# VHH binders against q9y6x5, part 38

Target 1, 379 residues: q9y6x5
Amino acid sequence: LPPKLLLVSFDGFRADYLKNYEFPHLQNFIKEGVLVEHVKNVFITKTFPNHYSIVTGLYEESHGIVANSMYDAVTKKHFSDSNDKDPFWWNEAVPIWVTNQLQENRSSAAAMWPGTDVPIHDTISSYFMNYNSSVSFEERLNNITMWLNNSNPPVTFATLYWEEPDASGHKYGPEDKENMSRVLKKIDDLIGDLVQRLKMLGLWENLNVIITSDHGMTQCSQDRLINLDSCIDHSYYTLIDLSPVAAILPKINRTEVYNKLKNCSPHMNVYLKEDIPNRFYYQHNDRIQPIILVADEGWTIVLNESSQKLGDHGYDNSLPSMHPFLAAHGPAFHKGYKHSTINIVDIYPMMCHILGLKPHPNNGTFGHTKCLLVDQWCI
Below, E stands for the ipSAE of ESMFold2; O stands for the ipSAE of OpenDDE; V2 stands for 0.75 times the mean of E and O plus 0.25 times the DockQ between their complexes.

## First folded at step 15 (VHH; framework vhh_surovatamig_d1)

Design r3 (at its last look DockQ between E and O 0.80; V2 from the best seeds 0.80)
Fold by ESMFold2, look of step 15:
Structure r3 (fold): chain B 379 residues (1-379), chain A 122 residues (1-122)
Amino acid sequence: as target 1 above (379 residues)
Amino acid sequence: EVQLVESGGGLVQPGGSLRLSCAASGFTFDDYSMSWVRQAPGKGLEWVADIWQDGSEKYYVDSVKGRFTISRDNAKKSLYLQMNSLRAEDTAVYYCAKESYNYLRGFSFDHRGQGTLVTVSS
């Protein structure tokens, strides 16, 4: 009887929300399992890249989803909301649900994790929901638990994605304590519903559950804008992505474009691709553009007019505001153990271990997570 | 085609009250959260308040908490903003906005009306 794993993401759940807000249900989940207080995610700290890093164990340059908006110069393809289901974008890696369901007597299920409704290497999750933000958490959970209980071959790996607190963090700002307290209470109630449903269906004792997130959120302001149009005319470049990491494809000499941008703002770093800091692991993919602009925390790159957000993410992955958490419960995990930090790429080899899968080549380190697991010698 | 038509703006003295209305058509109104956003002269758009699709949750920006009340009537396809204790700083064009979210593009206001002007002065 193979081990089972449910991977849950609450998008944009900043690690320090755990200490700054009340989570009776999540804290009870943690008390009976494990907590990693800060997960260092991958640069760029955006939704699609980090969700794919969790399930592949790869840096963005290696898995090819390098941003939420991309351009591939070889094929002339654009990645956007209208074209994000093209397998071309996803095929540079093999996510864990593909590896899992190719094993004998195993299948995978998915409720809207990014990429699970795409046939990656001609393989799509055995059971899945097409992405639709209007589908309630309850319906997503009901489908996942139905598949976990009623599938042949059995579902051994399942994913569940939820849009909050990312949506509210953008809209209200992470520093609005009154609004965010009410939003986060509702999310904690959803976690309570999750645990209650698993107990009611007889899944709780033998299902491993990871609750994590892709990134945090930082406060933005109209007082912290970088107006790109004040520094360079649009005719000199193609804008692939804007904020907080702008991706610039020069239309004229690259050095000339760089020189126009390098002193644009003291609150923005401008990198030629070859000069991107090695610590970002963000250089060796053709989808990374020749020039990137990296805004300081809480600063927004805008064109001549601004579209205001009160919260945003995508910044330097060394920033604590960009870090999510990880909590886990189940037969594979210790009870009542807290760990300070892991890298987000470490989650993949840990999940492969729990499921008895051979990991593909990846950037994670199993040793970073072994103290979370009951079957490992920690000391 | 989504249509949002605001009304109820006007000139009011500080400390006064106004009630804004928004008539919605061209979509299933009660499936969507709705917002009021405003734009003061020479400023960017500022989110003011939102209300979830069933009216159960209401959220406000700090500067209007305790003074403004958002509401909706799903049977009439209408959104409202009751504005009390108005201040000069509340002077703006107020827009009714339909919310949407996609995990790739994030949160957005995918439609808004033409706006209604609120001027608070003596």
Scores: ipSAE 0.697, ipTM 0.876, lowest interface PAE 1.2, mean pLDDT 93
Fold by OpenDDE, look of step 15:
Structure r3 (fold): chain B 379 residues (1-379), chain A 122 residues (1-122)
Amino acid sequence: as target 1 above (379 residues)
Amino acid sequence: EVQLVESGGGLVQPGGSLRLSCAASGFTFDDYSMSWVRQAPGKGLEWVADIWQDGSEKYYVDSVKGRFTISRDNAKKSLYLQMNSLRAEDTAVYYCAKESYNYLRGFSFDHRGQGTLVTVSS
């Protein structure tokens, strides 16, 4: 039988939560598997870009999902929560579930992973749930495990997405120890439910399971605001994305707009597109706007508005507060092994290897994950 | 159209009590978590308390723990905030807020009422 892999994402699970809180179920999962303590994600550190990077192995400039809000100047199309299902936005890359389904006697399943409800390259996941935040984890888990267990052709790759602890991180802030402790306990209980369900169905010993996240969370404050209206008039630009990375489309001369913004705040870097630092790998895509504003950690860009969020993400991907973790269990993985760090794009070639898939060209390095795998030599 | 209407605010002495109410309409009330937020004079908006859609979980900001109690009646589409042992620093306009989450849009209070003023003064 072909290998099977379940990829699970808990949105906004900051890596250092593992050090600061107790996770009995997750720790047991790790004890019987592997842990990568820190995963360096891609810039910008937002949900859709990073989830697509996990399943493509590409930087955002390459796979084309460069933000949660986008604009394409050529087609005049916008990307937002109201129109995220247009294949136009996704077709610049081939996600792993599409590659998997193109193989003989294989199918893919998804519970609300970004892009899985979209026909990408004329291929949609064989089984999927439309996104609905009101659907319980239990229902998502039940559907995924049913498909893994009973499908023909067999489901060999599945994804499961959950919105916590991101939602709570935004609301309470990651530094609220008491409230976040309660939230994270619930997450650990869900991991317990996942493991129990797999054991009950006889899947635990044969299924490879990865538990990871797309980004972390940093503390925000009403005392750390950058008001763009104090620096430039609304009539001079269109805002494509706002905070903590703002995408600016000038309505007047780009240089003039840049000059009005460059000294707006000592806690914000302003880049012309061609001057965006190379380390971000965030330049070579037409969907990246002519001017990018990047707020410092914990600062919020606003338009004469009060921020209601006590936590946020999207900042520099070198910041530890933005980093998620990766844990894994199954026949492909060692037991009781811990690794310090990998890049988030490294996950793709690893998953391809586990599934016996030929990877598309990608930015990941398979060598970074070799020590996690039982069939590889680890120096 | 989503509507949230707060009531119950007023002038109270330190150590006193008030009960705020919020009447909701225009959406499926029991599908959403609800929050109370407040804005003190010269300060930004501050989250105070929230309650899950089924009322099973309640969370509070540290400064009000042990003094405030959030509750809801889904049949009446109503949200409540019992405020005891009020302090001068609790003086603010209090808003009822509807929570919203989308994996693309993120977390927000997509609607809030006109607010009700609570003044704590001797």
Scores: ipSAE 0.892, ipTM 0.955, lowest interface PAE 0.5, mean pLDDT 96
ESMFold2 (binder alone), look of step 15: mean pLDDT 82; pTM 0.823

Design r4 (at its last look DockQ between E and O 0.80; V2 from the best seeds 0.66)
Fold by ESMFold2, look of step 15:
Parts: C-alpha cells; sequence; structure tokens
Structure r4 (fold): chain B 379 residues (1-379), chain A 122 residues (1-122)
C-alpha cells in the first residue's frame, strides 16, 4: 500500500503551551512518536504565509503569499476576500497536494487548509471542504477519515485545519491562565478524539500523522499601542496591511514617508525594502511594499483608535512566542524521540520523502528532520 | 442585515445589580458565539464576556469574574448579562456583539446597536 500522511494544524498553538498546560492526549501521541519542541516559522508570522510555507517549503518571497493582505505592484491587483481564490496569487509555487494527486493512483483530501480550494496550476485538491468556521472539528474529521478509507484512487495525502487556539488566544490573551487552560483542555480532547477515531477505523497503524501549527500568540494591551496617525497623515500613503507588520505604499517621495515614520515609536522598526534584515528572507517579491513597519512584541499599530485584541501574532519570527511545535506519529517516525528545533520550511521535504515524492526547489533542509525518521541515519 | 438591540441599562449605586438584554435578528443566531463589550467614558472598547454557540462555554475578563454572568436563549435569539456587585469602574456603554472569525482576516466583533448605558455612581 502506498504511504499515507495526514497533516493537521491547530492554528495559533504556541510551543510553550506544551510545558505550561496539561495535554494527556497529545503527550501520549508524542510518547509513541516524535516531538520537535520549537518550529521557527517564516516572517510574516501570520496564517496564510505560514500554512503555504509548510506545504511548499518556500519562504514568502518565493511562494508569493507574502501576507494576509497584499498588493501586487506589477498587475495592480489587491488580495481580498472576493479574489483570494484567484490562482494568480498562489501559482508562484506548487503545494504538496498538487504534486501528490498528479501521481498515478493517488488523490488528496482537505478539510479547510488554506489554498486547498484553489485550482493551483489548474489542480484543486481532489476532495475538499469550502472554508466555513462554523463546521465542527468532528464533521471535518468525519469527512477526512471517510475520504482516507473509501476513495478511489486512494487518498494518500490529507490536511485538516482547526481555528483554535488562535481564535481564543486573540480573544482572551495567552497570559490568561484560567481561560486558556479551559480552551487548551478542549483542544487536547479533540486530539484524543482524532486518535480514537483513527484507531476505530483501522487507520492508525499505517497512517503517518503530523500535528503542528503555523505560529504562536503574544499578549497585547491597551498600554502598548502605536498610533500611526500621530506620525503621518493618511494622504501620504496607501495602507496595504496594518498590524503588527504594516505594509506602506508611499503616495509621495518614499524617503519623505520613511523620515516621517522613522522616529514614530521606539517600539517599532521602520525598514525600506532594501534594508529589511536578510534573516527574514522577505525582500525579493513585487508584493512586498517599499516600506514596512515591524512592531515590537506585544505592541499594536493602530489608526488613532483603540485595539480590542488581548493576544496577537505576526511579529518577528525569532521570538519564541511566535513559534509553534510539531508532533508526529506513524510508521515513518521513531517512537519516543524529541528534537529541539527545525525551520518550518523543513517540513515540506520531510513530507515529500515520506510520500515518495520528488520535492520542487525549496528552502527546506531534509537533513534537519532526518533524526525523526526510521529509515534515515542521522548520526 | 444584522440587528442587535441592547436594553436594561440605568443608574445604580455601587454594590447594586443590573440585567442587560440583547435582541438579535438578521442572522442565524445559533451559529455564532456572542460577546458583551463596553466603552467607558474617554476609553476604548473592552471585551467583557463571551458565550459559545450552544451556551456550553462562558468566558470573562478578569475584572468581572465572579460578578457577571453571561447567558443566551437560542429559541428567543437573545443574549443576557447579569451584573452583580457593580463598581464605579463598570460605568460604560455596553454593546452586544456577534463574533466573527475567518482564517484570513482573523477574529472580530460585529456590534451595530446603540448600546445601553450603565452608570454606577454613589
Amino acid sequence: as target 1 above (379 residues)
Amino acid sequence: EVQLVESGGGLVQPGGSLRLSCAASGFTFDDYAMSWVRQAPGKGLEWVADIWQDGSEKYYVDSVKGRFTISRDNAKKSLYLQMNSLRAEDTAVYYCAKESYNYKTGFSFDYRGQGTLVTVSS
């Protein structure tokens, strides 16, 4: 039988939640599999860029999904809710489900992973659910397991996306131990349900399962606001994205706009595109704007209004608060092995190896994940 | 079109109680978590409490834990906030809000009512 892989994301699951809260079901999953304690994600630490980086192995400058809100200077297109399914935005890369289902006798299934309802390179996931946040985890899991068990050609790669703990992290803040403990217990129960369902359906022994996330969450406060309107008049620029990384398209001389912003707050770094730190790998794409503003951890950029968020993400990807974890179980993985860190782009070549797929050119390093895999010598 | 109508505010002395109500229409009420948010004079909006779609989970900001109780009646499409042991710092306009989440645009509150004023004064 061909190898099978289920990739699961719990959005906004900060790596240190594993140390600070109880997860009996997830810890049992880890005990019989592998753990990567910290995954260094891509800058920007937002949902769409990072989910696409996981499945392409590419930094944003190479895959073209550079933020959740974008402007393409060459075509003058805006990335919006009404056109975010236009393949134009997604076609700068080939995600793993496209490569997988183009193989003979293989298909792919998706429960709401970003991009799986888009015909990327004229290929849409073989089975998919349209995004709808009101669909329960149970229903998503039922569809995925039905497709894994009953499809012809067989589903060999499947994805499952869940909005928590991101939604609750924004609402309650990651520092609210009481509220977050209750939320995280419910998420652990969902992981227990996942494992139980796979066992009952006879999938558990021969299915590789990765449980990961796209980013973490940091505490915000009304005491940590950066009022952009206090520094620059709206008429001098077009705002492409606001917080915590603002993307600024100047309407006047770029240097003049930069100079108005440079000293706006000691809690914000202002970069001309050519000065963006090399470690971000966030420079060589026309969708990256001429000026970006990067707020310090826990600071919120606002337009002369208050912010209602108690938690947020999107900050510098060197911050531990932005890092998710990765756990995995299945015939491809060792049992009881823990690894300190990988880069999020390393997940793609590892998944390609597990599935027997030739990876497209990418930024991941297969050697970083070798020690997780039973068929590799890592010493 | 989403409509949210708040009521039950008024003047009350410290230590007193009030019950706020919100009548909802123009959307499938049972499909959404609902919140109360408030705006004190000269301050920004503050989240106070929320309740999940079936009423199974209720969450509160620290400053109101043990004093406020959120509830909903899905048959009546109504949201409630029981406020006990009121303090001067609870003085605000209270808004009923529909919670929205989209994996691209994130979490947001949709509040469109006039709100209801709660004044706690000795």
Scores: ipSAE 0.675, ipTM 0.872, lowest interface PAE 1.3, mean pLDDT 92
Fold by OpenDDE, look of step 15:
Structure r4 (fold): chain B 379 residues (1-379), chain A 122 residues (1-122)
Amino acid sequence: as target 1 above (379 residues)
Amino acid sequence: EVQLVESGGGLVQPGGSLRLSCAASGFTFDDYAMSWVRQAPGKGLEWVADIWQDGSEKYYVDSVKGRFTISRDNAKKSLYLQMNSLRAEDTAVYYCAKESYNYKTGFSFDYRGQGTLVTVSS
């Protein structure tokens, strides 16, 4: 039988939550599997870009999902909350579920993972749920496990997405210990439900399961605001994305716009597209706008408005507060092994290996995950 | 059209009590978590309390814990805030706010009312 893999994402699960809070179910999961304590994600550290990096092994400039809000100057198309299903945005890469599904006697399933409800390269997941934040974890879990257990061709790759603790992190801020403790306990209970469901269905011993996240969360404050309206008139530019990384499309000379913004705040770096630091791997795509503003950790870019969020993400991907974790369990993984750090793009070649898939060209390094796998040599 | 209308604010002495109400219309009220937020003079907007769609979970900012109680009546499409042991620091305009979340835009208060003024003074 072909190997099976379930990829689970809890949005906005900061890596150090594991050190600061109790997770009896997740810890039990880890004891019987492996843990990567820190995963360095891709810049910008937002939901859609990082989830697509997990399943493609590519930096954002390469897979083309460069933000949650995008604009393409050539086609004049917009990528927004109400417009994200155009294959145009996704077709610059091939996600793993498409690769898997094109194999003989294999199918893929998805519960609301970004991009899974879109035909990419004319291929859509055999089983999927349209995104709806109101759908319970239980319902998502039931559908995924049903498909894993009863489908023909068999589902060999599945994804499951959940919006917490991101939503609560935004609302309460990651430094609210009391409220976040309650939120994270619920997350741990959901992990318990996941494990119990798999055991009940007889899937636990044979299914590889990865539990990870796309980014962390940093504390924000009303005392740390950068008001762009104090620096430049809105008539001089179009805002494509706002905070903590703003994408600026000038309506006047780019240099003039840049000069108005470059000294706007000591807590914000302003880059012309060609001057974006190489370490971000965020330059070589037409969907990246001519000017990028990057706020310092914990600072919020605003337009004559007060931030209502106490936590946010999207900052420099080198910041520990932006880093998620990865835990895994199943036949492919060791038991009781902990690893310090990997890059988020390293997950793709590992998953391809587990599933016996030939990976597309990617930015991941398979060598970084070898120690997690029972069939690989680890020095 | 989404509408949120707050009421119940007024002048009260320290140690006193007030009960705020919010009447909601124009959306499926029981599908959304609701919050109270406030803005004191010269300060930014501050989150105060929230309640889940079905009322099963309630969260509070630290400064109001033990003093304020959030509740809702989904049949009446109403949100409430019982404020006890009021302090001068509680003086603010209080707003009823609708919560919204999706995995692309994240968390937001997509709607809020006109607000009701609460003044705590001797």
Scores: ipSAE 0.561, ipTM 0.842, lowest interface PAE 1.1, mean pLDDT 95
ESMFold2 (binder alone), look of step 15: mean pLDDT 82; pTM 0.821

Design r5 (at its last look DockQ between E and O 0.86; V2 from the best seeds 0.00; counts 0 for: pae E 2.8 > 2)
Fold by ESMFold2, look of step 15:
Structure r5 (fold): chain B 379 residues (1-379), chain A 122 residues (1-122)
Amino acid sequence: as target 1 above (379 residues)
Amino acid sequence: EVQLVESGGGLVQPGGSLRLSCAASGFTFDDYAMSWVRQAPGKGLEWVADIWQDGSEKYYVDSVKGRFTISRDNAKKSLYLQMNSLRAEDTAVYYCAKESYNYKRGFSFDHRGQGTLVTVSS
C-alpha cells in the first residue's frame, strides 16, 4: 500500500568509475531507471558526514556530524571509534528512518548505514544490524529483503551499506586500473545479486531502489606529504582530525598557531574558522575547530613522514574526484533518463516525496530532482 | 598478543629470487586479509601485495606485478611472498602486516613484524 524505498550505498564509488570501467549489471539497472552522473557532496567529503547528509538533507554544520573524528568544546566529548554510538552526536538532526517509522503503519530497516544502530531522539530503526564489517553483503541483503517482505507494520524505508569500493580504493589507489577493475567487477556482481534477489522475492516491480555513494577517491603518494611536525610543535595545539582536512584546536593564542601554519606548505590551505569559504557551508557549528587545514587533491597531512594509503577522500567538494553518482529504479522513477548533477542534500527531500513524508527543515531543493520522478512536471 | 615473524630475506643478485615467510600467532589468522609492505632505506612504507582471508583474491602494486606471488597457508598460519626477477629497487625491509578496517578511517595495518631485509645488488 504505501510506497517503499531501499537506499543503497557503495562507499567511495567515484562517479567517473562508471565511464572508465565496465558495469553490465549497474548499466542494466540504469537503463531501466535513472542516472545522475554527478552528485556534488558536502564538505568535508568523508563517510559519516556525507551519509548523514543524504538522510537528513542538511549540510554538516547543520546536522552536527562534521567529520569522522570530532570534538565538542561545550561538553568536552570526543567522537571516536569507541564513542560514535552516543546519541549526543547524532541528535542535532532527524534522519529519514526516524521520521518514516513514526508514521502510522510503517517501520524502517537498516543494514549498517552509518547511524542506524544509534537511538537518535530515543528512536532506533525498527529492524537493524549493528555495524560489523565482517558481515557479508549477502547476509546484509538477506536480512533487508526478509524485513521488506515479512514485517508488521511493513518496512517502507530500508538502507543497505557496503564498504567497497572505498576500502580497496584506499589500499590500491583509484589509478591502479588492474586492481580496481577486479574490485569494481565484484561490486557490479553484488549489484546483479541485489537485483536478482529482489526479482526472486517479487519486490522488484514495486520497490523503489536508489544506488548511490557518499564520495569518490583520489590517488595519493609518498611523494605528496605535508609534515605538520616540520611547521609547528605539538604543544601548541590539540589535533582533532588529521587528513586531508586537519582540525586544529589551539592551546595558545589562535593567531599565533595560524601564523605558524599558514606558510607550512603551498599544497595546503589554512583557514581560521571565520575565513572558511562560504561555499563549504562549514562554519556554524561548535564542533568545527578554530583552525582547519585543507590539503590539495592527492596530498596527505602527516605527523611522522609516513602514510600507508594509496587513495584518500575528504578534499574540497568541488573536486570531481570526490563526487559520487546516483542511480535509481522503481515505480516512482522514469525509465532511461539521465540527469547531469544534483547536490547530495537534494536526495533527502526527493526521498521524503517518494515516501509521502513531511521533510524536516533542510538544505535540499526538491526542484533539482523532480525530473527523475514520473509524478512531476519536468520542462 | 598479535605476533608476526618474517624470515627469508638476504642478499641476492639482480634477476634472482627469494621467498619470504611470515609466521602468525595471537589471532585467528583465517579471519584477516594479510599484506606485505616494504620500506626502502630512508623511505616511507609501501604496500606491496595483499591476499584475502581464504586466499581467493590476491592484489599487487604495479611495480611487482608478474614478478611477485603472495600466498597463505591457513592451516600453518603462514603468509608467503615469492619474489622473482628481483631488481635493485626491490631492496627494502619487508614486513608482514595484519590488515585492520574501520569505515571512518579506512584500511590500516595495525600490526607488523620486525621485518626481514632484502638486498638486491651486484
Scores: ipSAE 0.456, ipTM 0.793, lowest interface PAE 2.8, mean pLDDT 92
Fold by OpenDDE, look of step 15:
Structure r5 (fold): chain B 379 residues (1-379), chain A 122 residues (1-122)
Amino acid sequence: as target 1 above (379 residues)
Amino acid sequence: EVQLVESGGGLVQPGGSLRLSCAASGFTFDDYAMSWVRQAPGKGLEWVADIWQDGSEKYYVDSVKGRFTISRDNAKKSLYLQMNSLRAEDTAVYYCAKESYNYKRGFSFDHRGQGTLVTVSS
């Protein structure tokens, strides 16, 4: 039988939560598998871009999902709620579930992973749930495990997405120890439910399971606001994305807009597109706007508004507060092994290896994950 | 149209009590978590308390723990905030807020009422 892999994402699970809180179920999962303590994600550190990077192995400039809100100047299209299922936005890359599904006697399943409800390269996941935040984890888990167990052709790759602890991190802030402790306990209980369900169905010993996240969370404050209206008039630009990375489309001369913004705040870097630091790998795509504003950690860009969030993400991907973790269990993985760090794009070639898939060209390095795998030599 | 209407605010002495109410309409009330937020004079909006859709979980900001109690009646589409042992620092306009989350848009209070003023003064 072909290898099977379940990829699970808990949105906004900051890596250091593992050090600061108790996770009995997750720790047991790790004890019987592997842990990568820190995963360096891609810039910008937002949900859709990073989830697509996990399943493509590409930086955002390469796979084309460069933000949760986008604009394409050539087609005049917006990436919004009304058209986020347009394959136009997704077709610059081939995600792993498409590659998997095009193989003989294989199918893919998804529970609300970004992009899985879209026909990408004319291929949509054989089984999927439309996104609905009101659907319980239990229902998502039940559907995924049913498909893994009973499908023909067999589901060999599946994804499961959950919105916590991101939602709570935004609301309470990651530094609220009491409230976040309660939230994270619930997450650990969900991991317990996942493991129990797999055991009950007889899938646990044969299924490879990865538990990871797309980004972390940093503490925000009403005392750390950058008001763009104090620096530039709204008539001079269109805002494509706002905070903590703002995408600016000038309505007047780009240089004039830049000059109005460059000294707006000592806690914000202003870049012309061509001057965006190379380390971000966030330049070579037409969907990246002419001017990018990047707020410092914990600062919020606003438009004459009060921020209601006590936590946020999207900041520099070198910041530890933005980093998620990765844990894994199954036949492909060692038991009781811990690794310090990998890049988020490294996950793709590893998953391809586990599934016996030929990877598309990608930015990941398979060598970074070899020590996690039982069939590889670890130096 | 989503509507949230707060009531119950007023002038109270330190150590006193008030009960705020919020009447909701225009949406499926029991599908959404609800929050109370407040804005003190010269300060930004501050989250105070929230309650899950079914009322099974409640969370509070540290400064009100042990003094405030959030509750809801889904049949009446109403949200409540019992405020005891009020302090001068609790003086603010209090708003009822509807919570919203989307994996692309993230977390927000997509609607809030006109607010009700709570003044704590001797």
Scores: ipSAE 0.870, ipTM 0.947, lowest interface PAE 0.5, mean pLDDT 96
ESMFold2 (binder alone), look of step 15: mean pLDDT 82; pTM 0.821

